# VHH binders against DNA primase DnaG (dnaG): the designs that were tried, part 5

Target 1, 371 residues: DNA primase DnaG (dnaG), of Nanoarchaeum equitans (q74mb1)
Amino acid sequence: MAKFAPVQYKYIIKAEFEIDGIVDREDIIGAIFGQTEGLLGMELDLRELQKQGKLGRIEVEYKRVGNKTIGTITIPTSLKAVETSLIAAAIETVDRVGPAKARFRVKEIVDVRSSKREYIRNRAKELFVQLLSKTAPDIEELRRELEEAYYSKQLIEYGEEKLPAGPLVEKSDEIILVEGRADVVNLVKHGILNVLGMNGINIPKSVVELSKRKKVTLFIDGDRGGELVLRNLLAAGADIDYVAVAPPGREVEELTNKEILKALKSKIPLEQYIKNLRISINNDENKEKYKELLSKVFDTKKAIVFDEQFNIIDEKPLEEIDKLPSAYGIAIDKILDNETYAKIKGKYQLILALDSNVNAQERVITLKDIQ

## First folded at step 16 (VHH; from t6 with S53R Y110H)

Design u2
Fold by OpenDDE, look of step 17:
Structure u2 (fold): chain B 371 residues (1-371), chain A 121 residues (1-121)
Amino acid sequence: as target 1 above (371 residues)
Amino acid sequence: QVQLVESGGGLVQPGGSLRLSCAASGFTFSSYYMNWVRQPPGKGLEWVSDISRSGGDTTYADSVEGRFTIIRDNDKKMVYLQMTSLKTEDTAVYYCAKDRWEYGTFYFDHEGQGTQVTVSS
C-alpha cells in the first residue's frame, strides 16, 4: 500500500469485510456500488463521485478461508469529512455479495493530510539531526536527545517471524541481540533502539541472515543460560561479534539504564568470551567430577551417562550410544563428531568428551577445558 | 582536529600505583563523556572507565572497580586515571577516548598514541 494517498485525496476509508461465500473482487465492488446506490441521494452516489474524481478507485484485498472470503477495502476520497463519513457508514450497510451474506465494518477514516504532516514532522526531525551532526559535531548530547525524540520508543516486528525489535534494527550497522521480547522492551525503553529479540530456543532464520550483514552484540543474562543461547546461535550459523553480559544473577529485562550502558561498554569479542568460558570451566567446583568421569571412559571406548549428582546411571560401548537413556550428562571416550552428536542430541544437558568438532547446543566440556 | 595525548604510563610492580593523564584539544571537551580504554597484549580494546560531562558520574569496568578512579578537569581539558592495586592483567596500552554514541552502540575512537602500562614483578 502506498504510504500516502495521492495528494488530491483528503481521506481514506478503510474497511474490513467477511463474506460467507467464495466471491471475487468484481462481486465485492459490485455489491458496494449496488447496495449503496440511492441511499445517500444522487449527490453522494459512489459511481457519480468516481466519475467526478471525488472518489478514487476502490481497492480490494481478500483471501479465501475455507468457504469464506475475508479482506479489506480502501477508498480514497476528496470529499469533506462529513460526506466521507456518510459514505463510510453506507458501506457498512452492505450485507450481501451476490447470494452470500456479507459483513462490512469500517475500521478507520484516515486523514491524509494529517498523515503527511506527521511524516513531515518526523522527517524534519531526522534531517535536523543529520544537519546538526554535520555542522555541530561537538554537540553530542543534543544530537542524542534529538535522536531519541525522533525515533519512537516503540517496538517493531522484524522479519517473517515477526520478531520483537527496536526501530533502528535495520538502520544500524551494529545490532544488539537479546533472548526475548521482555529484553527488547527494556532496552528500547532505555533508548537502545538497534535491538533484536529472539523468540524461544529456536534461532530464527532472519536472525542468522541479519547476523551476516551486521555486527552483532549478543546481550545475555548474567547466568549460565547465556552460554546455551550462544551455542544455539553459533550452531545455527549466526555470526556473533561481541558478547555483553548482565551483572551476575541479573536479567537483561530488569537492568537499569546505567547497568545497560555499562554492560554494553564492557562488551567483549566473541573469542574472548569463549576463552573466558573455558577458564570458568577450569575453575568450576565440579571440575574434579568431570575429570573423574572422563577418566572412567578414557581408553575404554565406552559412554557413561550420569545424573545431576554425577552418579553413573548406565554405561554402553560407543557403538551402542543410542541405546543409553536420557540423563543429566554423558561422558564419551571419543571426539564428539556430527555422527555421534546426532545420536545423543537433546538427551543430555552436559556432554563430556575428549574433544569436540561439533557446535552442540548442550554444554560440552572437553579434556582441554579441564586441564 | 581532535587530539588526545596520554601520559603517565610506566613499569610498576604488582600492588603499585600509577596516574595516567590525558590532554584533550580540538573539540568541546565539556560536551563529551570521556573514557579510558585499554588494549592488553594480544587482546582487543577493553573499556575501563567513563566520566560524565560534569564529572559527577563515573562508571568502571568490573575488573577495575574499586581500584581505579577517573576524574576530569574541564577547565584544563584533562582526564585522569588513578590506578591503584595494579595487577599483571592490567598490563596494556591505555587510551583516552571521547564518547561516541550511534544508534545504541558505543564507539571508542581513540586518537592518541596511548601510554604503556606494564605491571610486572
Scores: ipSAE 0.665, ipTM 0.897, lowest interface PAE 0.9, mean pLDDT 86
Fold by ESMFold2, look of step 17:
Structure u2 (fold): chain B 371 residues (1-371), chain A 121 residues (1-121)
Amino acid sequence: as target 1 above (371 residues)
Amino acid sequence: QVQLVESGGGLVQPGGSLRLSCAASGFTFSSYYMNWVRQPPGKGLEWVSDISRSGGDTTYADSVEGRFTIIRDNDKKMVYLQMTSLKTEDTAVYYCAKDRWEYGTFYFDHEGQGTQVTVSS
């Protein structure tokens, strides 16, 4: 159920030219490569793209009328619409072929699967005008602006769950995973097009499956909600490679472009993020209280519940753990396993245990986390 | 092809200062944001700072903000990193890189050797 069956080329650029002189095919092709060199950066250099098979052969048809050469060129491309439009715009900047003045005009960009033809043609013309009006080169910013403009209202649905996604999630080797639709909209609006959303803490199977095929950067809010999303993903068996975090107290859906790019550039490996969370526990002002409670329950075969001031509210043998009241936290004299967690799930915000072999929704602090 | 040559590293004491330089060639330097990234001993790459094409807009990783300043000179095709109040945690090989995104993913492209910065008491 692929979104596109690959064909060799996706788009065909068609341009007309008029040259005030008599020139040959090689002169025309040489001018196109020569005068666009470096204009769009090395990533979109026409010679390099042709070497990579992303551009087809430039076909030139021309005739000589008086002392002029007029004709058309066609350039097949397998590039995306935005990159194709940038190349088309760059071709219109060619103003000489040898010593002769030249005028190139992109006539159309043909979608090989004709359903996109009208949108691309209109958008290519708009982008060409924008490129010519710039006072300073903005190639990378222009690329981001073009991607936002092209995709901003064309979110796609991914998987059986019809998850909100940016238009390039299937084609990218790497994805950015976010909590929900509002996050996807904000990222796509700012040119981040390989993004996939979830339904908050409800982890879809399609996300878990995708995480095993692609590199995943989880982009989370800078609060407790973001930590919960991570815990749920890990509990579901998702393969997360990196974590990017919004500034403290900020949500991904509200970030500016600068904040988004900084967070993504500052992403860290999952293992490092988890290590940093453990360091944060050690810097917790209540660290000594966690130690005290764990030491008090140690080797007693009991569990104790405590309030937000870390005062003990009740205690019972581990066998009666389900009879303890809900409270701020619980400390248990055992390794937190699935059986025990099932009895206390949802009753506490903080669980202190000797160790843990479960991925609990609540914050869990173990002896390994404290020393 | 893209060539970036880093220099200016060395051994400094905590609290010291150092200025890194990066000479660029093989691409239209003024058309790209430029970045500094670093690799601490035994660890992966960490992004440090970027600077806009004109030099008018800069962004820093939280760990270096207020201590490091990125500067560029488009005429000389140079980017610099002025480092002050250095900490032992700043010890790393420092690389410069042109800005590159694909599908919203930032890529670090370098073929330079980097320059070693060691902050030790």
Scores: ipSAE 0.466, ipTM 0.860, lowest interface PAE 2.5, mean pLDDT 82

## First folded at step 17 (VHH)

Design v3 (from u2 with E102Q)
Fold by ESMFold2, look of step 18:
Structure v3 (fold): chain B 371 residues (1-371), chain A 121 residues (1-121)
Amino acid sequence: as target 1 above (371 residues)
Amino acid sequence: QVQLVESGGGLVQPGGSLRLSCAASGFTFSSYYMNWVRQPPGKGLEWVSDISRSGGDTTYADSVEGRFTIIRDNDKKMVYLQMTSLKTEDTAVYYCAKDRWQYGTFYFDHEGQGTQVTVSS
């Protein structure tokens, strides 16, 4: 920021204005000088300060909207903080530009030294990491150690939803998406720093948006709960590329380093995971019970609700489907469409249907799935 | 530059055995985990096995555990995959690969043309 600067400014005053009239740049600058003249005494007079080189050129950006002129001004100064604050306050007293009423409001006072110091600090860190990385380009062990040392293993917040994340989510071309904060903590602890967590079943907008610009590996627990997370992500429009699965009966939050790396190295394309899911349905211990229930309802124009032991609780014609009680599951003699789903949404954990044209939040098993 | 040259593939009956070899050059071989990955017909890459820098720790994909053994020789810059009890599902082009770390992500850099393994009656 200090390139080609013959004067060492310390602060920059940024103010907004709205003027009830059509005025030119010179009118605005003239009003600032004229209406502050003598206000802070001769030592802090803006014209005198500018003559002494303690106040820089006033820069004005404006546009005309209807019968109004609106915009911003920028005033660099080499004065100390107190004097700069007094100048800023004086500018807010400007209430006319030419014949027009005006309102000025100081938006911020920027400390130029702080901005330059921050730039130098951050740039020096980047150059140091680059230097070490370039001197050992074929030793990935050293690259990993440099990343772990430079990027803290502290979680960050990502997006408007303040999602738990590792520090490298934005820098990486790929991210690992996990269900919750505990999963993020465990992965970051084990050096996986490009990880992003969610709020369980409620899919954040920031996750959907990120998934469309980065490659995403969804890393899920080794139970059927992880399948629900995937279905919800896809229903929300997320672009998932790969799936990694924790060992059976294990949760991502409890995995050892070796288990994490094996799962991530063993990730499979989304399409293959979906195919495997359908094969797993065919090997489900309850597959014959699903078949039996669908057979009982087939061509009857009825719906049947059942409990977790697959005992029938109630049975009604399809036109009375909204009168069936909530239960573990329901089997219906029709294609699951939006109209029918609206009547049963949230009442069941499992839906058995002839087919489906709805991406339901509940598990749906169709006749085609269990042929 | 980095080179990985795979060999030892061939046509084998189900239940048979093969030993794949990979000659590495152009990098500090002993500083990397080495991997075998494979590409079945019409599919993407599938990780098979890895071996630690010293050779003392090995990990296998579930589909090959108990049937395949990965071995390395740091002095000769070689990695091997001993395959037994081969199945038709093992048919693929096999690549050796080194780990590459970038911004929290591991990648498999496979540099060679691979070696074809075909398991068919």
Scores: ipSAE 0.385, ipTM 0.826, lowest interface PAE 3.2, mean pLDDT 82
Fold by OpenDDE, look of step 17:
Structure v3 (fold): chain B 371 residues (1-371), chain A 121 residues (1-121)
Amino acid sequence: as target 1 above (371 residues)
Amino acid sequence: QVQLVESGGGLVQPGGSLRLSCAASGFTFSSYYMNWVRQPPGKGLEWVSDISRSGGDTTYADSVEGRFTIIRDNDKKMVYLQMTSLKTEDTAVYYCAKDRWQYGTFYFDHEGQGTQVTVSS
């Protein structure tokens, strides 16, 4: 739908309908014209008004749900408010479409000028902030304050997936990527307006696409190693530039303003974060267990699956790796490749391998990581 | 023109102390948060510390918390970083930087040449 009705129109009538039958657009439009004819006199005849250019084209969107047709109609008008209201009311009197019973309800009459004014207001605010940034470099704090004041701290929906986001997610050259809506809410509350939230474990396509266009700081909780989230993102093809981490044991959704700012200032490049993760693996209390398991499979051409206590559950030759049961982890005497990963994907939380050529969603520990 | 001139770096042994200074000019000093940032060899820019306009609020990276102290003198347009208990990992070029905020992102505008801090036994 066009962001704004043509300048010539003053109002837009929005109505919804439900029809107890399967009908098409023409039937619906025909019913509207036919049943409203004569109700308001000749001066407010819909057909005549259209001929005069006072009524725009009736737009109909509908879907079929079982034996019913449900949808919306949109009618732009250049009429006065009173006349528009009368027409809207007349539409609600339509009670049949063909042989089928119908119900029309006007949701709203939109003042196009009002909408434009709102747009102008918001755009002006934005332009003002931009202007200040250019012309008054020594008023950084003021600029920030104005930015926070003028931009709504309301969440918006981003992309086809309707992801929770801050209002400046598209306008900013850099964005902050967080795991969920609650994180977005908290960050927006504290004036971080270039934030985008992911819904769930699946990486949305829109996130991947956006990451290709913008610098992305992944902001993760302090209780999570961040590795899984990062791996998922990378596996999905997202470009991550920086990683920010909440204080240990803290969730992004609960951080104070000061904590948020500190975390963001302390963001590190992705490469450095990955390096740090490797170091953390080396210092892992389970390092010796990893070594032991890898040693058991080394030069055996076998795969071993183990539980959370690192007890071996089963073992098979690599050729039969697909026959192994799901478990906490798997150790394989192989460089993890796409073919092998395809066979074990989703079955294990931990993968021990000689090396890895795959961006796995699971935690992968290699010989290099434990040396 | 914005000028930031860092000084006070040098070679120190682990556990040693250094005090860095930054002289600022060309902008309204008291209108900005000031930062210290550093660039270790082969690594990217790392934020170290910031101080509020009045000097009443300070924040430190976890890696330097408890060891470093940032202070400022608005009359003299100076920012200082007192470093204690220095570690080898503190080796870096240190820069003084203005705080720039845009749409939720911090930028550190360092105009100076920095001062080299080397911690080595």
Scores: ipSAE 0.728, ipTM 0.921, lowest interface PAE 0.8, mean pLDDT 87

Design v4 (from u2 with S52D)
Fold by OpenDDE, look of step 17:
Structure v4 (fold): chain B 371 residues (1-371), chain A 121 residues (1-121)
Amino acid sequence: as target 1 above (371 residues)
Amino acid sequence: QVQLVESGGGLVQPGGSLRLSCAASGFTFSSYYMNWVRQPPGKGLEWVSDIDRSGGDTTYADSVEGRFTIIRDNDKKMVYLQMTSLKTEDTAVYYCAKDRWEYGTFYFDHEGQGTQVTVSS
């Protein structure tokens, strides 16, 4: 919620600073008052203005970076635009904090009223949509259209980690969790506004926390990478309720509207998803055979092809994998990648690999699957 | 009051066919996407198919794609599901549901009692 400055203030001066020394808040504030004193005359003396209630409290946020202090200052004012601008300019003349050299720069002067107007505009739209939903439930299309129009297809930053998100991630009771920014961009583009993206393999704390408060649908790519993401999420303590999966071989970031909708409609409970995964691995009567074959290729840099009875037919170095005959299955001492897959695609019904980065049409079993 | 009344279920052998019907009332039928959803025994609700307002665009779950056909008649306020090549895993209570979309989440508002489809040898 945009913290609106109290109604009494008209403008907010936002400035950043860099100080070549370690200083505290009091030093910074003292420098601002001390060095601006007398520059603009008595009428625009900062202390006097504060006493008069025309200038608010100077808020200072700072961090220490090495031997420097960097941060921001925020000064609310009820002064006119001209006076505010003068004060802002005066702040930029501060060049020392104590014995340390300092640099102040005004980033912006915010018109509080303008911000409020924007808020009102947006809130009014939201309320209107809500009203329509209640009064005209049969106008679903109109409601959707208005929602899309109202909510800017602009990404927001969520949490301390500044995660990419749709604008409704906090407002919605349910959220869509995706792997990355590109996914968020695509989903938001198509009107999915309750989306949150993760940055990389590390599960952000904010995601875990949010998952405890909201129903979460994990939307993953149509490859095995999604399974890893899910495992990481669960290991991190995130609560996942549903899993949606992109079409095989497709990434969430590239999906069409129709594909997105289908995927989301086809979401399954987490338990069911896990069950499906486990059944595919644990109930395989041939698990020991898979292990045996993988053990034979492990650390050999070769590929072995085998028949339906899991008898080895032929073996070749990985470099010559394309020379291997078609068979029931192949075991490779490699993480299955696109390049390798391209060489073996369509030749085998079963692919045993160390791991897989490919959404293969064939059944792929990895070391992780048989553990 | 929204009413959705499903019918046409029954017992069939694998490979058989059934046609489900849903009669809708109490809302502007042509203003909504319509869905078929099903609940297999011991499982949660599963989306099966949807059809747009005009009937010109349809979507199917992967599990039923090529086997099921959804159609609607806006004049009669009916939605149908033609099921062919039925499998044992198609056994479920089938519901007709309005499409409700809220900020990226689909809800299937089914008001009816559903119709039982059992596929067994």
Scores: ipSAE 0.729, ipTM 0.920, lowest interface PAE 0.8, mean pLDDT 87
Fold by ESMFold2, look of step 18:
Structure v4 (fold): chain B 371 residues (1-371), chain A 121 residues (1-121)
Amino acid sequence: as target 1 above (371 residues)
Amino acid sequence: QVQLVESGGGLVQPGGSLRLSCAASGFTFSSYYMNWVRQPPGKGLEWVSDIDRSGGDTTYADSVEGRFTIIRDNDKKMVYLQMTSLKTEDTAVYYCAKDRWEYGTFYFDHEGQGTQVTVSS
């Protein structure tokens, strides 16, 4: 009473072909068997593997377009990954079908178990939503709840830098990029699970690499400190596709669900965001006054404090910047850094500087902004 | 099959008004937030407005707030966009869309042909 273990396919080889001639299915299959014979030894001979049930029926789908035959082949295999990969490579060596030149290209090797699990999970979500739609529940919230229930809402670590991230950052085709951990926590709490945070002012290498593989929306605070973050990302070579901005004066970490969704729905292409920044500065009626104040402080090693009419109230050497009074604005002859910002935080509404390394809560205008 | 059919577009002068309509079928309309999105000439898709399931909570893009009003009628399975004080930058093909969330990614399900709005002097 012997038991026969069922043969289950582990992988499916999918390849495309283009043949410079009119051929039929049997010609294509014959070329595959004939031109791979002996390439991988007798243990991986395709005819022998098919006899053993380790290789499934080669499925060929094609159409004839003019004097060409174009199509796809599908080959199921119960072999392990390395043997499957060798067979796939051998198929790419097929360069002729009958008298016609041919080109075969392996498109993908599908892991049958992985794709079945993903199908079952997605179909289960759809069926669950469909069942609940027969009562008075909120369908779109139920889809989000199903994702939440299947994916941990706990942060994960991403990359060698151990960046804070939502649990779906690797699976999603699109990524929401935010400045820090608190932003990630807030977005994940509100069901945005494809979020990735950056820690510190240095742009992580993992962020740059990921940005080249996925569509990225940079989600920045509404205090215009986002220009510094964007500038650093671009200088590091990151590929940013869209920008979303929190409401004026608001931080991403403090937004409500409605504010998050509105900002994300209102995202704009990077090029348009940069254009809008340029137009906003050019349209500021006080632009010439900013230029005048920065010119007066340039190369003086001083800071100048001014009122709303841009009259100079006081000035002191940079070493005494903490001794300047509170006022409408301050202009400084240096790059705004964390040390300097700590000394002036909360004392002014407008900061004019040579450049900035700080995401200040106040409006910051630099020489680069008005050049 | 989900179907969204937009209508009511046309040619208007700056400062004019239009009302767009969207007829929905093939899904449980009252269970979804509905959106208007638009595609200006030569540009990508741009979100305009959304409305919650009951019609009581609306949100607008900054560029249209105060000028556009989104309305829904769950009994008729209709979404409307009342547009006033139209500007040349409002020129676009307008689509209605329902929300769809997939693996943390937000998509607009807009399957209609849209309706053309042209604002020209």
Scores: ipSAE 0.376, ipTM 0.814, lowest interface PAE 3.1, mean pLDDT 82

